VHH binders against Dopamine receptor-interacting protein 1 (Dorip1). Designs and how they scored, part 20

Target 1, 310 residues: Dopamine receptor-interacting protein 1 (Dorip1), of Mus musculus (Mouse) (q4kl13)
Amino acid sequence: MKTLFEEIKASIKNNYNQDRSFWRPVLPWGGVFTIKAGRKAVSCTPLYVEIRLKNTCTIDGFLMLLYVILNENESFPRELSLHFGREFVDCFLYLMDTYSFTTVKLLWIWDKMEKQQYKSEVHKASLVIDLFGNEHDNFTKNLENLMSTIQGSYCSNWHCPTRVQEDQQRTISINPPQEIPHGNLIRLAVDELFCSKIELCEERGCGGLREFSQRVFCHGAPPFVVLNMQHWKPEDLAYVPYYLDLSDHKYLLEGATLFNKEEHHYSAAFQIDGHWMHYDGLRNVNLILLNKPPEFLLLSSLVYIRATEK
Below, E stands for the ipSAE of ESMFold2; O stands for the ipSAE of OpenDDE; V2 stands for 0.75 times the mean of E and O plus 0.25 times the DockQ between their complexes.

## First folded at step 4 (VHH)

Design d06 (from q05 with T95A F97Y Y99F L103Y; framework vhh_7qbe_3)
Fold by ESMFold2-Fast, scan of step 4:
Structure d06 (fold): chain B 310 residues (1-310), chain A 117 residues (1-117)
Amino acid sequence: as target 1 above (310 residues)
Amino acid sequence: QLQLVESGGGLVQAGGSLRLSCTASGSTYAMGWFRQGPGKEREFVASISSGGSTYYYADSVKGRFTISRDNAKNTLYLQMNSLKSEDTAVYYCAADYRFGTSYPDYWGKGTRVTVSS
């Protein structure tokens, strides 16, 4: 919304973080935003004087990855503006570059999430916003306009009740293959979803051959994709493909989000200058070099960026 | 680790016949033949069900080619009759290994068929 951007721009002047002990911005868990009461209304007492954010790990890893992605190629900010809006992308970069961490999370919450998706209440003069939940609801499903795909298929049996079909997916979800003798399981699962193929029609009593076209992006090849990983183990991070071919476009592995079941907490890992760094806003204000997949963390999502040959 | 090995390719005169074989290192579900001609993309030729009772053929080969299998030998066959110059291609054996989610999971390395004149 336009009004939200104007309020955010006004608030930057009053809540700028001057701490630059870190060369790159690193989002802390949660956040506090102090509202400066600058109005002359003597009888108007505001219900809250600050905003407090809780359980922001459902978006923190992705916001960090988005910032990294937007700095990988000079064309990405313009391309992403076609999907997110130019004002969103410009404000996002400005807020990250100025260490305005709580404000950048509020930008995501107010501009990209639906109001019913999060809990909010006023307590002790603070507006408390709680993002407890999952990454899909709080981040990934809001990328439907970026990542939607469609695949057509037709059965060779002219009497098949579902002879011609289209399968539209709003997000990309990757499940482990049912039974594979060997190979890279993630690449095989991705190829099974995206590649053209001919297989036996599974309609009962049909017996025809179904030809599937290559799955394509509905809105053009996005600058990045998020693969939602379903039921994969932490060990799978060690075997993640460095690149994937998605609908005739090459994508390079940039990062992953990780889930700790005991803490109901998300963290992330991403590549910087050829090194894998671990990000955890709850524990560390620094990025930690990774040599192997962390113990007790489940692979939640994989993030790939489109390779550019221009 | 299933392997498919094709044999029987070669040079043949137009109007002639040729029989291709494909031996699998283990049990398979559905099996079929695909081909790729010079400068063309891979195309479907024929398929056969796990029990051998149902067959499908591309329109370009109907009446000329016959697909069959011998499950005791884990071998697939393609009998090619009345060959035409446009049948010149590398022929690939393909097999499904999963029940209920059948698709060509395994591919052979191909056998070359050249039809002259």
Scores: ipSAE 0.000, ipTM 0.076, lowest interface PAE 25.9, mean pLDDT 75

Design d07 (framework vhh_7pa5_2)
Fold by ESMFold2-Fast, scan of step 4:
Structure d07 (fold): chain B 310 residues (1-310), chain A 121 residues (1-121)
Amino acid sequence: as target 1 above (310 residues)
Amino acid sequence: QVQLVESGGGMVQPGGSLRLSCAASGFTFSRYAMSWVRRAPGKGPEWVSTISDSGGYTSYADSVKGRFTISRDNAKNTLYLQMNSLKPEDTALYYCAKEHYSYWSGDFDYWGQGTQVTVSS
């Protein structure tokens, strides 16, 4: 089974012409890939002739965003090759350029996801792969090494038992504030996480002042960052900053991913010329202008690209 | 209530032609992509062809490309499959399938009962 599966995987990576959805300039939801039954079909080895993808909305928005990011600056493919691998980046770009959308999703699934992160079954001589779940498990978990941060702190009380501490985070998660005025809530929440500060030491019985350094990236400033917004309200899309200063690096707003709680469905939005353009893999239309906050869509994440100029 | 009713199947000699029709009701036909899927005896379902909501774009399985033509009439809520140069390998029960969206997705939320096509000498 494993040998046959590896042969199928290799065929998918090398065959971009069997999955050319040229009528759609954006990734559709799901997908079907057909492999021609060859000489292997006459052996005793089981053979899949068809692969079906379901519930791919957990990765579709991010694959679109990744494609845009890779085309923003010539240095980004080189930098991201250090994290994803050169063969992955080269194949990804080629498959996206040729509208081989099902194949690009299979490339992500088999190169970047662990088997336990998705469900697969053989149904009526086809392999069905189901990506039902969340964006973190299916996509952004792969970015943890790219976006890791660390913040140091020290207490002014020399006798504090935890005088020097380090807080390392693998993801950038922004919690919705309960009391912050609406017009500044995203900026203030981001600054609370990243900026230096002095607070009363929370160590029991200490009474000292704890100085927190600015939070910094463990492996240098990444080409892009994903901020997990944890289902902020749709209206909050109006208060998204055009740029953020993260660890003395300027990042420019590229887009967002959105979650429809009623449908359990993810979509995305791109920031183009000061306007939000909505992408939804379930629609057979080009990007749609959002001229008002989307009523049933929660802000799932924000994506920022490192500025190439200062 | 979504309903898909196929017709036009039958028995034909190799090299012959058949035209399948699918009458759709219970949904706004012009807003969804439509597909033909077939099932040969003892085998699983095989996707055959898809047409977009407007009819402007079509796609075909390699096994039928150049021989089959998918089309639709949105005013009549009807999907068609013109099958030419039929081969014994085309013998199957043919299903009209409603795509979940306005384009080909590979996920079908409704299927018809199917119409039998038999190609034999």
Scores: ipSAE 0.000, ipTM 0.120, lowest interface PAE 19.8, mean pLDDT 76

Design d08 (framework vhh_3k1k_2)
Fold by ESMFold2-Fast, scan of step 4:
Structure d08 (fold): chain B 310 residues (1-310), chain A 120 residues (1-120)
Amino acid sequence: as target 1 above (310 residues)
Amino acid sequence: QVQLVESGGALVQPGGSLRLSCAASGFTFSRYAMRWYRQAPGKEREWVAGISDSGGYTSYEDSVKGRFTISRDDARNTVYLQMNSLKPEDTAVYYCARESYGFPSGYDYWGQGTQVTVSS
């Protein structure tokens, strides 16, 4: 009767996940779903008797993060139902709470991914679904409507061929700032992306001034945002801010997805009540309490949740 | 060179109050979120409270909500923890920390701690 989230909180309190394997690992890498023959299959031989999932690390960290996010604030399930659909959110929470992890992954694959995003084939009486690729194509692309932003700009030159422009971005990608004189590199890069500014117009021979409006969310401030951290070198990452201001809304650091280049493998880190955990579906112990950042892992993305008052 | 220096810890009776202070130096204080942690004897460090760089958002561990208040004074480079209705279970060394867990960035910067003992 205890939810998975409550069990995780109890595990944190009892220090269980630091030195012991879960007897039920959370979202283990891959998965196997056994198909039972229905009445319709009695008169014919099915092509496969099970579904095998491979290379699910591209979604596993985000599925774990989504579950934590949905439990962080009582309004988030309702708000995210407007984006994902009520049936999806209800089913997702139910499947996570009943430890139906392979079915959770199939829910994401069939309900949210496009068929061309993954490979599937029948092999040895198994339907094999291979999610090899990247986190954007397999997970964060489906958040485009939630995270879309728009920024307007207007050139002062009446003869500018691009006088009025709109820049709509479907994802939030954080590029390192041109010069990095201070330790708040990520905050500076985020502020530069979102703030209003005036620059010399880039059109050749224009000579006008282009005024950029504050960047805003197309569909209101989302319950969470994912920052794609491509193009950052490890030495350019000083400190990840616990709090960010995005379009006049406060966001709290909830987690990150991490990439192991040697293993071609994604993992995640997230916090519950200030306790940080490392999640890795390839490990027998899936959740490990952290007293320091994991070594040898690259930052793939940052996940922030909106600070809300009830 | 980042330094955090906690003060204000004392022996207090159950139901009493204390205000802890943390003086920061070696970084631009107003640009960093700050946190308070505590560690009881034989236990791991646990998060207690956090405050954003702007001071506009605060967060608390469930057992201290309504009893503890975190605040900051950027002019003095100081973060505070006001502790009311203290319980024996609050007995711990309290640590000030600058922005917990950057990934892949380094560790929180910690102070030396200040001892709070709630006892009769």
Scores: ipSAE 0.008, ipTM 0.258, lowest interface PAE 8.8, mean pLDDT 79

Design d09 (framework vhh_8fcz_2)
Fold by ESMFold2-Fast, scan of step 4:
Structure d09 (fold): chain B 310 residues (1-310), chain A 120 residues (1-120)
Amino acid sequence: as target 1 above (310 residues)
Amino acid sequence: QVQLVESGGGLVQPGGSLRLSCAASGFTFDDYAMNWVRQPPGKGLEWVSGISGSGGRTTYADSVEGRFTIIRDNDKKMVYLQMTSLKTEDTAVYYCAKSHYGTRDLFDYEGQGTQVTVSS
């Protein structure tokens, strides 16, 4: 009897790995997975002999970031397993370690995405899977409750109809800045969302003061968080803070995803040794130094990793 | 030896119901996703439904969503397909299929099948 992980490893290594023979430091756009003749189908012939992936830019940058995050600290694979399942985490790491990039995208698609989130069609003996869309639907929404938060609030007015409230969020979204961005603007926007505060109660005719508790993580501080930046354009990448304090936990900048609105295409940037390195699976398979965002690139998401010793 | 044995098929009227069963042996049942696939007469294989090893996640083809329910009993090493509101288009040989985690279209073993015929 083999364990599930041993069976998956043996099958992928011998029959299903199309990318293993090629080392690339970054994931290429799309992918092709060929079903090998040595795989037995008991009395059945499949409708297709290969799987073709299109428009995978909505997940490619995140999968690379996830791999880097999981290798940052030995506790992170165990912690993520509590949310994603140990089978997913072990399989993901194995596939990335063996350059099985198309298969790791299929693992994400079939294990974490729902059928309704993507298009699939058999065409000319190929199963074509198209991930055209946005990062939220294809990646961030499918993190389950990993980064879910809750914030309580209560109004000083005894007659307030909404005196005690809870605000539960499954994602972390940062409002675009109204004025010219500067180095504190992202930190201030994050603090607006997470920190305790007192504001005028918004309830019609109330006139009371509403006290908000610190926003906390529902399932413990996750190994990483994804901040939705609403396609905001920074004047300088230095305006992105290196660290954030989220609910008494310190998080360090790991990377970002970038959106090109003219091409409807996503790319990513990694924070490596104090420098921004740009990745674009469609054009550049190697990382390139990026000191300033080009005019056509918008900040889509920021990814922060939890500091384990601070 | 990996074995999957399907049962529960038969002749049923349109609008009727059937429950298909699949008995599994020869592998650690709880570690594998299980699927139902079907082959209509003169056509190729069509994936119908899948369930994760723990039973915590299920997924369905658009053509059967809301009409079919996939269930597993890990203690008995059984997977079931509860079919309701059957249509003539559901006529097919139904196969139980063991798959790798996260790879719904890559089956590493299929059973012998059970015939479902929906006709008046």
Scores: ipSAE 0.000, ipTM 0.134, lowest interface PAE 16.8, mean pLDDT 75

## First folded at step 7 (VHH; framework vhh_surovatamig_d1)

Design g1 (from a09 with T28R; at its last look DockQ between E and O 0.01; V2 from the best seeds 0.00; counts 0 for: pae E 22.0 > 2, placed apart)
Fold by ESMFold2, look of step 7:
Structure g1 (fold): chain B 310 residues (1-310), chain A 119 residues (1-119)
Amino acid sequence: as target 1 above (310 residues)
Amino acid sequence: EVQLVESGGGLVQPGGSLRLSCAASGFRFSHYGMSWVRQAPGKGLEWVATISPSGGSTDYVDSVKGRFTISRDNAKKSLYLQMNSLRAEDTAVYYCAKGWRSFPYFDYRGQGTLVTVSS
């Protein structure tokens, strides 16, 4: 049997040839999981007979991207298992490949989200889980230590109260550069975060020079990274780089998530073998081949994958 | 509050072995690289070994390569240093430090454990 990834690749070929052999929504928004009533459950008195998911667009695009990434390189399932757990990765792929889309969202919710990150209540014999919010809270903060980095620094002033410091981050947070109106602003912001540098010490009254070492990944260069672009304005995004150097490792643009503020709705774009696709879980035909790379004017996140070394 | 408690030091003859332990608390141990650093009597602080958060990557100062092995147990929140073929020059107070790959940016908090290698 063909995997979902193989069906998507086939649909790209069929769309090119005006022949569609695949006609199935992928990861539809929301979902309903029915607890089978015709077979005894282990517990005989459940509080609900179905689970209803709402506002799942805050995870849907990234779940699609994770699935594509896991199929991009033969080593990535093994590498990502070190971060997410082998059982999670195996179950995730199985559920995606069997089109069990509501169940894969439940896997994410219960295995990777803390209970306080989502709202749930029982209403009229349904457990309703509401993922209203943003992609950072519901997805990227839950990537474990995948993107964890560390950077040390020291101040030349022996009397500095914070002479030796270490900055550890679990996500990659970059800000638009101030006072630089054009150019590759994303690359400049990445360099500000990662590259070694010497700056005036910011400690009040210190006056010394603070030397920063290169920022490095705590667990080696991950198969992919996510850049949170929520605070970046469209004018700052005139150029989205095809590749980035992160701590001496080359990363290639794999995809993006997009946010429509008026509809409070996320969608995603990603590429398979150089073909850009757009995913929107609210549409009946929710995976569409694009004629060209997407415009990144409503960008929420950028996703980059690690390039093959040579 | 971050706490690092070293143990396992002592007096040993040249060529002998010791195993140092560090019990960590007050932080998410598995999310941070860890290191051993040492200070010989009358000398400055010297980096000895570093291990990544997962334990998959290690590095050592040249003088101990092949003799010392750094390891960790994330379930027990513990860091270890197996020291074999000890020499007089290994005599020092050994400290467990939170941090890696950024010498001298190590965060150490314990009193250390004294290793004395003497005939």
Scores: ipSAE 0.000, ipTM 0.115, lowest interface PAE 22.0, mean pLDDT 80
Fold by OpenDDE, look of step 7:
Structure g1 (fold): chain B 310 residues (1-310), chain A 119 residues (1-119)
Amino acid sequence: as target 1 above (310 residues)
Amino acid sequence: EVQLVESGGGLVQPGGSLRLSCAASGFRFSHYGMSWVRQAPGKGLEWVATISPSGGSTDYVDSVKGRFTISRDNAKKSLYLQMNSLRAEDTAVYYCAKGWRSFPYFDYRGQGTLVTVSS
């Protein structure tokens, strides 16, 4: 049985000459899940509990992107397992491949999201989970927690009390300049990621130096870098592909979270085998093949890129 | 079907001005960045200018900075290129293009309009 990813790839290969919708919805917006209560449930506990998910667009796009990225990079599942645990990664992939999309959302919500990121209430004998609000945090925190992209060396001071090598969890934040500079800020910011930075140790009086550089992963380089461009105007964010190309194709756009102004919801775009896909959870057919990348209006302003050299 | 129709080209003396227009149809014009590209005789296609969907952001090839202005009217589904202080080296067929200077590459371009700058 083909995986979801394989099915998507096959569809792309067969229909690359035109924009096309896929045969069925993937990871639809919202969802209803019914669970059976345990055999020893208290008499007042229903045998079956219905769980309703609302406003899941804040995670749907991310989950789809995550799935695609996990499948595009063979080493990434193993690497990610170091962070999330192997069971989680395997379960995530399995559920996606079995088209258990609502279950995937529940898995993510319960295992990886913080309680403050969503609301839950019992309404009409159903558990309602509402992800409305905190849209930026939902995307940003979820991605930042995916993996550390920067590592700090040991302090050069051998007597430093905190002489430890550490990972730093953060995306690359790119803010718009007040004045349009001569250079491509996006390119410069991305390039800076690949340059080591030497800083003074934060320990007071230590005087030692620490080197911050791109994290070396056990199974290779990270499959992507996340750019946080939250403070950019939507009209400027549309230029992200253009700006990236100014790097002489050093970086490729892998995906992005999109905001639909008309429908006031989030969607996602991502690349598979050189083809761009658009996921929109509110559509009946919510995954479509695009001839070209869409114009990105990234309210969440999270952009996935990869270096072409590796 | 996506259609792009350029107009406004012609013969002009050095130092003169022209305004090119592009009429777009067959797609949601206001949702796409638009560009002007040109092809001089015996040369390859060269990017000239790009404008964001909203018109809030523009970019130009260095050789035309300060002389050319790209603009758009989304209500009219029209793209414009005001060309001032024209030079002989600006002689080219100018194309209206759907898309960016870079990736993603232009989806479509029109048939072009010829601009000849000559004394």
Scores: ipSAE 0.000, ipTM 0.262, lowest interface PAE 13.2, mean pLDDT 79
ESMFold2 (binder alone), look of step 7: mean pLDDT 85; pTM 0.868

Design g2 (from a17 with T28R T58K; at its last look DockQ between E and O 0.18; V2 from the best seeds 0.00; counts 0 for: pae O 11.7 > 2, placed apart)
Fold by OpenDDE, look of step 7:
Structure g2 (fold): chain B 310 residues (1-310), chain A 119 residues (1-119)
Amino acid sequence: as target 1 above (310 residues)
Amino acid sequence: EVQLVESGGGLVQPGGSLRLSCAASGFRFSHYGMSWVRQAPGKGLEWVATISPSGGSKDYVDSVKGRFTISRDNAKKSLYLQMNSLRAEDTAVYYCAKGWTSLPHFDYRGQGTLVTVSS
């Protein structure tokens, strides 16, 4: 049985010279999952609970991206397993391959998201989980907490009362420079992020120094990095792919989350087998083959890049 | 397995110099801060110096500032301590330590090398 990823690849090949779009099972924006309660618990619990998910398009985009990246990068499942737990990653991949997309979202929400990041309500034997309101920001914050990309050294001050080495649970945030330097802004910004940074241990008041650097995984650099580019102008974000291409192949664009202002939902762009794809989980034709990286008219803040192996 | 092997210790006269070396193995050396600590006879462990993974940041105990220099070669997975203007009070077993962890507990420390400063 072909994996979802293999199916997508096959679809790309089959449709490359024909229709550059194809349908696949949609990651439902408002999915339904039914949990059956055991018979022994009938006296205390409903026989079944229906779970409804709302406003999960941001998650949908990310999860698709994650899935694609996991399959494109052979080492990444192992690395992510170390980070998220093997069981989670295995389950995630399995569920994706079995087209259990609602369950995948539930897995993510229940296992990785904090309860305060979504609303839940029980109504008429249904559990409704709604990410409405600030779903993108909440999701981003969740990623910041879940996907640590920066590690901090111990404080240089030996008298620091909280002398600990820790991974900072944050995504890499890149901001446009105040002064436009001569050169590729995106490249410069990304390069800067990959450099170690010395900071004062000010929060702790010890006056020591801490060095922050990119997280090192067991087998090297992170398979991909999520960049938070929230403070960039949309017009600049649209050119992220082009700027990255100008970086002498130091970085590869893996994907990005896109925001559709007209429809008020998120979609995703990503690469599969060297081809750019646009995914929109709210559409029947949910995958579109692109000839080039999309001009991100309304790119969300989340950009996924990978450092090239030297 | 993490291994740290110190070398370069010995007997030296006051005012003399020594260079300590530490050979590291069993971990990604270039990704960790490294430290020198020492234990004088009858005293507890004392922090001496720390260097960041990149080598761009260094810190020293006050008593050795200006006299000791910590350095590293990530390609060789080696840590160094250049000790100049040695004093009697510098007499101690010097240990290479992985990280910047707080004393007295280090996750990994070598067997140490003895430095004796005596006339």
Scores: ipSAE 0.000, ipTM 0.268, lowest interface PAE 11.7, mean pLDDT 76
Fold by ESMFold2, look of step 7:
Structure g2 (fold): chain B 310 residues (1-310), chain A 119 residues (1-119)
Amino acid sequence: as target 1 above (310 residues)
Amino acid sequence: EVQLVESGGGLVQPGGSLRLSCAASGFRFSHYGMSWVRQAPGKGLEWVATISPSGGSKDYVDSVKGRFTISRDNAKKSLYLQMNSLRAEDTAVYYCAKGWTSLPHFDYRGQGTLVTVSS
């Protein structure tokens, strides 16, 4: 029948009266997957009969965002398949659309995370997988080479020992500016990482001028990027841009993840057709339509999607 | 969308000259370093030359130093490669590329122009 995404979109359109919630839970926190021991396993006693997931909020918000992104544009599943693999993308969408939420979390854990990124142990015939920790370690760092960039630079001094350099980064890591700037702090931090510039060469005794090329994506401009905002304070975030230019590609704010420090809990917010929704896997009603864009006082990440070109 | 269109290739005798051109569009050309790479028959891509965004700094693979000159015209959004004293081993498809030469993705390089050096 209808995909989960189509059901959510229908809920937004029909939410005119007072019903601002989606009628069934999506990606509930944690999960239990029951294993049925069969005759093929009779020769070996199963070590466990179920898998229990704990502290999955470190991936849940991003899994929800990934699902929305994959449905945002017809080309994105094909493009993201180049990075994540076609089988992963197909399986992910199928599991989300069939409400197999514990299974989709297991898909991420086993296909995209390394064993040392999480704790697991058998307790009372249950395999317990614990994702306590940081959502960037458990999700963002596992995005393969999606956001990889490179920047070349050139020193004017022919005798510079590192006359031609390159700087490659796997993620987009930006820091709040130290000065009290006039304008958009996030835009300024992105420009510091991406834009071409000329500055004094930092090699000891060189004295030349080092010219930096605009930073570019190693594998083409991705369908989405993630900005790690964990070290940005509320006073630094007075303005969150809805638009970014990354290497001459237009990106639009798709969503964010939020971190409640007191509860050590992540949630997410995102847009569908210009309407903001909030997702929190710990709530019984865990996907709701917001009246206005969320406040970014507890920001963990910003997620931007590539705009369609005219 | 990034477009790079190479031209100026052809058949030339050893010792001859050719001038390759690359017309760029879809990005702020003057903000990017640009490069030429080539692919000889049956071989992988080889970096040939690079030029900084302003044109103030250039670098070449050793095998073409003194024979090839990279240049750019930011007003015309064009990249050039003057190839002199051509040799048979210079036979290849030549591509211009946006950014550093280690970018294998087709969005950052053109379709190429064939240079054949033979007698």
Scores: ipSAE 0.426, ipTM 0.784, lowest interface PAE 2.5, mean pLDDT 84
ESMFold2 (binder alone), look of step 7: mean pLDDT 84; pTM 0.862

